# Designs tried in a protein design chat: VHH binders against Protein DOG1-like 4 (DOGL4). Part 107

Target 1, 232 residues: Protein DOG1-like 4 (DOGL4), of Arabidopsis thaliana (Mouse-ear cress) (q84jc2)
Amino acid sequence: MSKMRNLVEEKFLEFYESWVIQLELYLHQLLIAHNNNTMSETELRHLISKLTTHHKAYYTAKWAAIREDVLAFFGSVWLNPLENACSWLTGWKPSMVFRMVDRLRKSRVVLVEAQVKKLEELRVKTKFDEQKIEREMERYQVAMADRKMVELARLGCHVGGESVMVVEAAVRGLSMGLEKMVKAADCVRLKTLKGILDILTPPQCVEFLAAAATFQVQLRRWGNRRHYVTHS
Key: E = the ipSAE of ESMFold2; O = the ipSAE of OpenDDE; V2 = 0.75 times the mean of E and O plus 0.25 times the DockQ between their complexes.

## First folded at step 12 (VHH)

Design gc1 (from gb9 with G99S; framework vhh_6qgx_2; at its last look DockQ between E and O 0.91; V2 from the best seeds 0.82)
Fold by OpenDDE, look of step 13:
Structure gc1 (fold): chain B 232 residues (1-232), chain A 124 residues (1-124)
Amino acid sequence: as target 1 above (232 residues)
Amino acid sequence: QVQLVESGGGLVQAGGSLRLSCAASGFTFSDYHMAWFRRAPGKEREFVAAISWSGGSTFYTDSVKGRFTISRDHAKNTVSLQMNSLRPEDTAVYYCAASSELYLPISADEYDYWGQGTRVTVSA
């Protein structure tokens, strides 16, 4: 059966489709910049700023959407199963980006000792923050089966309309908690990205962002080949 | 309330030095990139210098490279612009600006908060 989409899902799906298209355009520009090395520092900085602003726009839209329905993001219909499978709390796992940084180190990019040190510090911090969120998530998931939820489940078997109201109230409560965790996770993502971009030189940033965007786009493509996703 | 208050402007002879300061309040200073812009008489506002949120990265417009130095003090929530070897063409109103962007921006439209400016006049 086809999953029924709510308004939040529909709106965000539309947004995301457009957002991905723009991402691909930026990716193309990044790749040109990276491969040809013809752009000035100023031009590179402008390009980096455009892309990072684009990412910021995603989270602005996301946070607006999760205020309405955070659950929409725990089964994101705009993503294919592969993308969803690779998601951590509705997005990319922050520590993942350090793999991209590692890739830089294996390429023509030379990181100086100071950069390596800062990146390591950031990695440790990011990991710590991830774990903190994961612990909270675990706590939350365990709490979902508390007395109240059990009683709610019981009532659902024997009560009609009244049980629906109770369920809705419970779901609202759960959603609020989830929203907080999602926002926390997003903050870690943004802080991690912001940190990496601060440590890297403009050319290195371009390479990093190109790698990250490439991975994102390819993941989507791979997933779509395996599982046809109907958008719109 | 967000405030950026510039100081340190004045009249100086060519070849002289000035140190501009900007005091920030009303937002988490450590999360923001800071920059200086300037507007010369009859010209548009232009980028001068920027410093990242951590202070680990800086960027300067070509005309001020080697002469101007941007710095920030997290303890005091201030950003400074040391201007050496000043030239008449440096005459302008200098503005402090703050940005919450992920990457250190160099475009004025990417800055969220602005000061009122401080006037720098360099005489020949």
Scores: ipSAE 0.885, ipTM 0.953, lowest interface PAE 0.5, mean pLDDT 92
Fold by ESMFold2-Fast, scan of step 12:
Structure gc1 (fold): chain B 232 residues (1-232), chain A 124 residues (1-124)
Amino acid sequence: as target 1 above (232 residues)
Amino acid sequence: QVQLVESGGGLVQAGGSLRLSCAASGFTFSDYHMAWFRRAPGKEREFVAAISWSGGSTFYTDSVKGRFTISRDHAKNTVSLQMNSLRPEDTAVYYCAASSELYLPISADEYDYWGQGTRVTVSA
């Protein structure tokens, strides 16, 4: 199974590096579009679609990978320590994006009252969905301590085939529970993103996606600079 | 099994009106964007109108803006296209389509499911 774990990590590292490079290229296009009033609504919609398709590609690849080895996503080798420290259940915290939406209230493109109301309703729903997942994680950690962890600890000093089989069954159950929670968190992320984009106009979508991509890219650069300073 | 079934097509004089309906089944309707595309004889399928999963966002091709209105009813799992001030150039087979994309798509290749189509003929 070690070979399968290594293969998952290696393949996703290669995928993620390529995915981030393409995200930076799309960010460049979003910033040009945001500063250029000559783009048609059709052109803006195509650009937004490229970005959202790119984000969906990430989740498609992630869900395939977590089916093989969900633990690879806790302390991921393709993320620097700063990116890992800022992760909530293997990704961005859904409610955090509403802080980026707050920037739009001060932009040159004004949010109308109907949009403000819908965004607030979505924020509240997102926060409740987020808290539901946090409660599920708490229950998972408690269950692990009360039974699975005790089971694993008792069998940890044995090297016999029978004890190895029992430990492997327990680890599989642990991984299945984590996979379910990670997918639930990713579904909240995707629903939150889909909801925000539905409420915003195409120019506001471009501004929002540019802000989100800028944050992701800068967080990676800040973390990578720290690593560089440590080693060179 | 996913099904999209169009109805409401027919013959109408220029300047008249038609209402097309599309009944959806076999998927969670409220999660999908819905659109109408059309294909005139000897031409490729073209975008007409789209409505987002929530009904909060719509987009129309320039040639139908102000004349056509797209709407959806989540209680009935239907999407409708109200066509007013019809022109001979609107003659085509009209197709209902559904998409699971994150952002309301306007390209045919971004739509997952398609109906069989309903014929609209506008006489001069």
Scores: ipSAE 0.764, ipTM 0.892, lowest interface PAE 0.8, mean pLDDT 87
Fold by ESMFold2, look of step 13:
Structure gc1 (fold): chain B 232 residues (1-232), chain A 124 residues (1-124)
Amino acid sequence: as target 1 above (232 residues)
Amino acid sequence: QVQLVESGGGLVQAGGSLRLSCAASGFTFSDYHMAWFRRAPGKEREFVAAISWSGGSTFYTDSVKGRFTISRDHAKNTVSLQMNSLRPEDTAVYYCAASSELYLPISADEYDYWGQGTRVTVSA
């Protein structure tokens, strides 16, 4: 009844808790940079690089972990239910980040026409890449619904040496397929981020990264402090 | 094997111009930021100029801004540094570097691949 955590989940839980704490510290620095505006372009670029290196470290750790247990990233023990509900293939949905850019454009960030054009081109490319991954996932789901896979699952309900070998092969095939798709999704996320940061000026990058970090921190705080609806 | 090969170094009189070139191979050039660093005699390696993977963003150290221009050619997989109004303080070995980081780096430790360097000497 109790949910067991394997070594991969325990290690990544510790990593993620530390990673989020450091993200909150970087958010503080981003907010100071935004409010102060006395930082040189060199100083802003160093701060932006710290944030992007921190994000890269997350994916480095994640890709090592999914090699051992990709399923841990579908319904992760280190995320609350709200965070898990907002996931698309184990992370933020790449196309949705442009809604954050839209919100910033309306309130804080002034973009020139050339930047708007480049952002729209990137948005279209990102949507195309997302749709390609969704089609690959559909193909994978169809293959899993194959009658032979159903027979393998039914055979796995019987205790025995021969059924163990068939079940182990099916599980290995599932894990490898999901790992490939998760990595592909992460690559779209990284390419989208890389593109946005290339289009925006350093002050605009600080605004964007601050908004993204704020959203992530708030999603975690709200999900961790949820209250039951009470009828009184 | 990844290779970055610099060329175009030499001896030039102060006030003159020189163009450095770096030929890249062994990686997807259009995915990488490119930069020039330099090491003067008796000094540490310092950042000179960088250009983003797309070519859409550039950054220069203050001492070369307005005198040096970085550019890239995706058809030839090369990055160039046009150096005008050269000064004796520009004397250094110039290194080409490449990075796959998310954001255009200006620190040497964020660059993955390095060339062997080309010597530039600026005489009074």
Scores: ipSAE 0.708, ipTM 0.879, lowest interface PAE 1.1, mean pLDDT 85
ESMFold2 (binder alone), look of step 13: mean pLDDT 90; pTM 0.914

Design gc15 (from gb9 with E110D; framework vhh_6qgx_2; at its last look DockQ between E and O 0.88; V2 from the best seeds 0.79)
Fold by ESMFold2-Fast, scan of step 12:
Structure gc15 (fold): chain B 232 residues (1-232), chain A 124 residues (1-124)
Amino acid sequence: as target 1 above (232 residues)
Amino acid sequence: QVQLVESGGGLVQAGGSLRLSCAASGFTFSDYHMAWFRRAPGKEREFVAAISWSGGSTFYTDSVKGRFTISRDHAKNTVSLQMNSLRPEDTAVYYCAAGSELYLPISADDYDYWGQGTRVTVSA
């Protein structure tokens, strides 16, 4: 049985497909810059700016969409099952990007001690903010299982102006709560990305962004390909 | 209401020094990158120097490297440009700018807020 798409899902699916195509084009440019030592610092900064503006555009579009239908982002139709399985509060888990930063320690462009210290401070701060949001989500889920919520569910079985209005207010409140938590998670993502890019040199930023984009593109390709297990 | 107010411009002889200051209000200063741009008579607006939201990274145009120093004070909500060894070609109106991009911007199009400018004239 196929899930029917609403207007918000259809619009965001169209946006996301185009956004991913452009991400792959930027990834190509990042890989060329990483493999060739011919670009100036100014040229590298312009390339990094293009990619980071592209990421910011994603969150601008996402926040507009979740204001209309936040539930579209829980089990998104524009993501394959593997991408959905790897999601934390409708996106990447902020602390995971430090694993991509760790890759830079093994590259030809070595992190200096001052950068290592700043990255560790940012990692601790990011994990703290992440855990705070996880506690908020747990509180939200507990509230949904509360006696009041069970009572509202019972009221939803009755036809009448009073119970209809009370149920509608509760459902609106639940959606607004999810929207605020998704935005809070996205703010941690953007602050973490902004922090990492501030610490790294332009060549290190190119390598980091290339690694992140490669992972995102490959995860989508892996999930979109059928893998058959054949027994002889 | 967002405001950026520049000060410190004036007339100076070649080889002299000036310190420009920009006072910011109406936004969370520590979340914004700050930059200085300049526009010489008959020319387009040119990037001069930028400092990241944290103060941890800076970038300068080649013509001012080693002569100009950008700095910021989060307690006072100010960004400053110390200009040493001034040259006649540094003559311009200098503008303070604030930007919210994820990466320290060097393009004028990536800055959200602008001051009115302060005039710097360097005599030969």
Scores: ipSAE 0.769, ipTM 0.897, lowest interface PAE 0.8, mean pLDDT 87
Fold by ESMFold2, look of step 13:
Structure gc15 (fold): chain B 232 residues (1-232), chain A 124 residues (1-124)
Amino acid sequence: as target 1 above (232 residues)
Amino acid sequence: QVQLVESGGGLVQAGGSLRLSCAASGFTFSDYHMAWFRRAPGKEREFVAAISWSGGSTFYTDSVKGRFTISRDHAKNTVSLQMNSLRPEDTAVYYCAAGSELYLPISADDYDYWGQGTRVTVSA
């Protein structure tokens, strides 16, 4: 299990490193488009589509990796599932993206009243979807705790190789439930992003995607810097 | 099974109007962008118009802007293309397409599902 988790994690990390490098290249194109007032709507839409296709590729790769081993994305989650399961599943809480939109409104992006109304409606929808996932996760955690209690009672009556198989089956069952929850959370993230990009004009989308790419690139650089400092 | 079924094509004189319709089934309609592409005799397929999954965003190729209007009906799971002031160069087979990309696509490669097409002939 630990070997399969490490192999899946290593493959995804290799993907992610390449993905962030390509994101940085797109960031440079976004910054050029941001400063170039002569770029046509068709050209802006092609650039935005490249970026959104790149984001979709991230989730495609993540979901493939999660299908193989969702626990690779949770560190010690399988050991302490209830303690870590209420943190937002393998990513930012979907509604946090609206903090970035709000920050852009304060600095550069001017929104018309119709856009503001649509963004507030989307914020409410996103929050509602988040709460539904949290409630479903809580119900799942209770159900899995009850299943663990039945399993532990059986272990108290029987000692041998069957107890290892039952524990491994329970971990597999937990993994399937967690995969479902991670995908549900990612779907809310994708629907929220899709909604934001539909409300914003193409130039506003470039502003938003540039801010998002900058954040992602800085997170990778910060992680690499801490890694080298703490390990060297 | 995903199906996109176009209708409303036919023969019309230049300056006339036609309304194309595309009935969609087999997928969650409200999650998909919808578009119309066309292929004229002897030419490659080209983008005509697209409407976002929510209906909040539209985009048109320059040659049809102001003459064509794309719309969608979530209750009927249909996409329509109102074509006014038709010209002989609008003669083509028109294809309905559906895509689930994050951002409204204008490239045919970004659309997942396609109809078989409906023929529009505009006579001089």
Scores: ipSAE 0.663, ipTM 0.845, lowest interface PAE 1.1, mean pLDDT 81
Fold by OpenDDE, look of step 13:
Structure gc15 (fold): chain B 232 residues (1-232), chain A 124 residues (1-124)
Amino acid sequence: as target 1 above (232 residues)
Amino acid sequence: QVQLVESGGGLVQAGGSLRLSCAASGFTFSDYHMAWFRRAPGKEREFVAAISWSGGSTFYTDSVKGRFTISRDHAKNTVSLQMNSLRPEDTAVYYCAAGSELYLPISADDYDYWGQGTRVTVSA
């Protein structure tokens, strides 16, 4: 059975579909740049800027949407089950991108010692920040089953409109907490990305971003083959 | 309130040196890329140099490479432009800019805040 979508889901679905299309276009450009090595540094920087601006736009849209309904992102209807399964707090896990960096090290890209050191420091910091958020999320999830919520759940079986209002208010409060967690996670994502791009040279950035975008697009394709997802 | 205040401009002879400084306030300095742009008489504003939020990356327009050096001081919330071997073509109003993009931008449109500018005149 098809899940009923709310307005936030529909709106973001439409946005995301367009966003992915544009991502694929940028990916194509990145691959051309990476394979031909004919672009000037200025041109590469422009391309990188366009793509990173595109990513920033995603989070701008996301944050606007989560203010309305953060829960929509915990069952993201615009993603297939595989994409959802690979999600950490409604997005990619920040520490995962270092696998992309590792790929660079195994390719024709040569990282100098200073870069390797900085990347390692960033990796450690990113991991620390992830763990901090995870601990907070665990605390949050455990708190959901506190005495108050249990009592509200029990009352919800026997009381009419007033109890429903109380429960909804409680859920709103919980949603605010979730929104905070999601934003914190996104901040770590953005900070990690920003850090990586600061450490890498423009050609290395292009390769990194191409790898990341390729992974994202392929993950979506693989998921769609396994689970048919209808999109508008 | 966000402020970028440039200083250090003036008149200098060709081959001379100037050091521009920009003092930033009203935002988290360490989160922003900083850049210098310039506008020569009768010309459009053009990119000169940029430095990343961490200071770990810099970029220069070709005409100033090897002559100009951009740097930043996080403790003082300042960005500087050391200009050596100045040429008459470097004559312009120089603007400090701050941007919060993920990647160090080189386009004016990607910078959020701007100073009022400081005039640099290089005589032949």
Scores: ipSAE 0.870, ipTM 0.945, lowest interface PAE 0.5, mean pLDDT 92
ESMFold2 (binder alone), look of step 13: mean pLDDT 85; pTM 0.875

Design gc17 (from gb9 with L104M; framework vhh_6qgx_2; at its last look DockQ between E and O 0.92; V2 from the best seeds 0.83)
Fold by OpenDDE, look of step 13:
Structure gc17 (fold): chain B 232 residues (1-232), chain A 124 residues (1-124)
Amino acid sequence: as target 1 above (232 residues)
Amino acid sequence: QVQLVESGGGLVQAGGSLRLSCAASGFTFSDYHMAWFRRAPGKEREFVAAISWSGGSTFYTDSVKGRFTISRDHAKNTVSLQMNSLRPEDTAVYYCAAGSELYMPISADEYDYWGQGTRVTVSA
């Protein structure tokens, strides 16, 4: 049976499809910029700004949506199963992007010692922040099975509409906690990205962003081929 | 309330120096890129210089490269513009701006907060 989508899912699906299309356009521009090396620093900065603004727009939309239904993002019907499987708290795992940075180091891009040091510091910080959030998530998940929830579940089997209302209220409360954690995770994502972009030169930023966008787009393509996800 | 207050403007002879300062308040200073823009008489506002949130990156318009230096002090929540070898064409009202974008922007529309400006006049 096809999963019924709620209004939040439908709206965000539409948004995300458009967002991905635009991402692909930016990716194309990034690749051109990266391969030709003919763009001025000003032009590169403009391009980087456009893409980062695009990413910011995603989170703006996401945060608006999660206020309505955070649970929608734990299913993420706009993603294929492969993308979902690679998700950490409804998005990319912050520490993952350092693999993209490592790619730069293996490429024609030369990172100076100062950059390497700063990147390492950022990596450590990012990892620490991830772990902190993971611990909170673990605590949260364990707490979900507390006495109150168990009792509500038990009552829900025998007591009628009133019990259902109580359960729904409890679920709403839980959702609020999830929303906080998702936002915290997103903050780590954004801070990590912001940090990386601050450390890298404009050409390096272009290469980094191109690599990241390529990975994202390819992951989606691979997943779609495997599972034949239908998008409207 | 967010405030950006510029100071340090004035009259200076060509070849002279000025140091502009901008005091920021009402927001988390360390999260924002800071920039200077200027508007010359009869011209549109133009980008002059920017410094990233961490201070680790700077960018300058070509006409001021080598002459102007942007810096920031996180302890004092201030951004400064050291202007050396001033020219008559540097005459303008200089504005301090703050932006919270992921990447340090160079377009005026990407900055969130603005000061009232300080006038710099360079005589021939």
Scores: ipSAE 0.865, ipTM 0.942, lowest interface PAE 0.5, mean pLDDT 92
Fold by ESMFold2-Fast, scan of step 12:
Structure gc17 (fold): chain B 232 residues (1-232), chain A 124 residues (1-124)
Amino acid sequence: as target 1 above (232 residues)
Amino acid sequence: QVQLVESGGGLVQAGGSLRLSCAASGFTFSDYHMAWFRRAPGKEREFVAAISWSGGSTFYTDSVKGRFTISRDHAKNTVSLQMNSLRPEDTAVYYCAAGSELYMPISADEYDYWGQGTRVTVSA
C-alpha cells in the first residue's frame, strides 16, 4: 500500500515536471502570437487547441492518479509550498479565472457588450457550482467527525486482524468520497474554461490563456526561488 | 449507441445550392462541438466548418467562407450545412463529426464520433 502510494506520487511528479516544461513552451508561443497581429485565425485556433489539449491531458493523468491515491493530491509533493497554499480542492479555484477575464476589458482587443453579459452569466453559474462543492466538502468534514467514524478510528488503535479490515474498508470509503469531490471540482474547472473559450474570440482566447499560464509559471518560480533565498 | 446520420447530398450544377443535415443520437448533443469535413477523390480529409457546443461560435475554411453556413438545432439534435454558390471543386464526400474538446477543434484527429458520409457532386 505504502509502496503504491510512493509510486503514484513519483509517477505524477515525473508527469507534472514534464507537463510544466511543455506549458512554458506553449506560453512562449502564446506570447509571440499575442504580440503578432499577422497570425491567421486558423493558426490561432491550432495554438489554443494545443493549450486546451495540454490542460485536458493534465486532468486525464490526475483522474487516473486519484483513482489509485486521492490523498497524494492533498499537499502534493510535486508542488512547492506557495503553489499548495494557493490550492482549492487540489487545483485552481474556478472563480479566479474571471480575474484574468477582467483584464481583457482593458485590453486593445476589448470585449463587446454581448460577451460581457455571457461572461457575467458564466461567472455567476461558476460561483454557484463552486459553493455547492464547498458545502459538500463541509458535509464530508462533518461526517468525518460523526460518532461512527470516531468509533472506527478508535478500533484502528486496537491491534487485531478483524479490526484492521473494518478500518481499511472505512478508509477506502473516505478516499472514494474525496475522489468524487475532487472530480466534481475538476468538472467545474473544465466547464468554466470551456465556457470562457466559447465566448472569447481567438485573439482574446490567446490573451486569456497567456495570462493564466503566466500566473501559473510565475507562481511556481516565486515559490521555488524562496528555497534558495537567504533569510537576510 | 452513438450515431451520426447524414442526409442531403446529391448532384447539382455549379452555382447551385444543397443543404446537408446530420442527426445525432446516443450522446448529450449540447456538450459537443459539431463539424463538417470533406474528402475529395484522391485527396486527404479536410476541415470545412465547425460550430461550438453552445452554437455561439463558428469557423469556416477560407475556400467556403461566405458561401457555406453551419447551424445547429439543440431541440432536434441536428447540425446543418447550407452550401450556396457551389463549385466543381466542392465535389467530395461530406462527413459530420462530434467532438468533446475544451476548444472547438478544426483537426479531424480531435473529433470523437463520425458519420458515414454523404456524397456531393457539383457538375461543371
Scores: ipSAE 0.776, ipTM 0.898, lowest interface PAE 0.7, mean pLDDT 87
Fold by ESMFold2, look of step 13:
Structure gc17 (fold): chain B 232 residues (1-232), chain A 124 residues (1-124)
Amino acid sequence: as target 1 above (232 residues)
Amino acid sequence: QVQLVESGGGLVQAGGSLRLSCAASGFTFSDYHMAWFRRAPGKEREFVAAISWSGGSTFYTDSVKGRFTISRDHAKNTVSLQMNSLRPEDTAVYYCAAGSELYMPISADEYDYWGQGTRVTVSA
């Protein structure tokens, strides 16, 4: 298990560092597009597609990695403590993305009433899906606690080779449940993003993606610059 | 098994109209963006029109804007292309495409599934 966690962690750390660098490059392009009102709709759509393809690449890599070691994504070595503290089931909380939309609406982004109505409907649906995941996680935790108690009782009675197999089965059970919950959370994230991008116009999508990328980059920068005083 | 089956192609005189239809099966239709591409003799396949998974967003190449209308019917799992004021340069094989990307694609390489195509010939 230690070898699988180290291998998965090493590969994803390398991937993530490269992925963030590329995100920063795309952020510069988004900021240029935001400040340049001469880009055609075709050019804006190509830029938006580059960003969404980049995000898809992240989830493709993540889902491959969690199949091998989902626990690596709870308190990840490739994230700083601030990034890890902001996680909900290994990522951004889907409903929080609407805070970014609200910020854009308060600033220079003008939304027509049809867009506002659709965004509110999506917000409600997203929150419902989040709550459903939270209920499923609670139900899973109860079920795993019951199964774990039975397995630990057998371990206490039969120390030896059978104890190793019982521990391995318990870890496998926990991993399968966590993988399922992480994928469910990621699906809500992707469905919410897909919905927002469908409602917003191409210029509005550029502003939204720029805000999201800025937030992610700033979380990384602020968390990495943080110093704590350690008195040994 | 995914299938996209186009119909409605044929021969029409310049200024006329045609309605292309594409029947979709083997996937959850409401999760997919739908598009039409075309290939004229001696040319590369080009984007014509797309409609998002929800039907809330559409996009057209400049040469067909105002003349073509893309629509989708979730009850019948079909996408249609109403082609008005046809010109000889619209002559091509028209292909239906489906994609599940996060953002509605306008590039052919971002579409997952393709139909066999239907021939449209505009004489004049």
Scores: ipSAE 0.729, ipTM 0.885, lowest interface PAE 0.9, mean pLDDT 85
ESMFold2 (binder alone), look of step 13: mean pLDDT 86; pTM 0.875

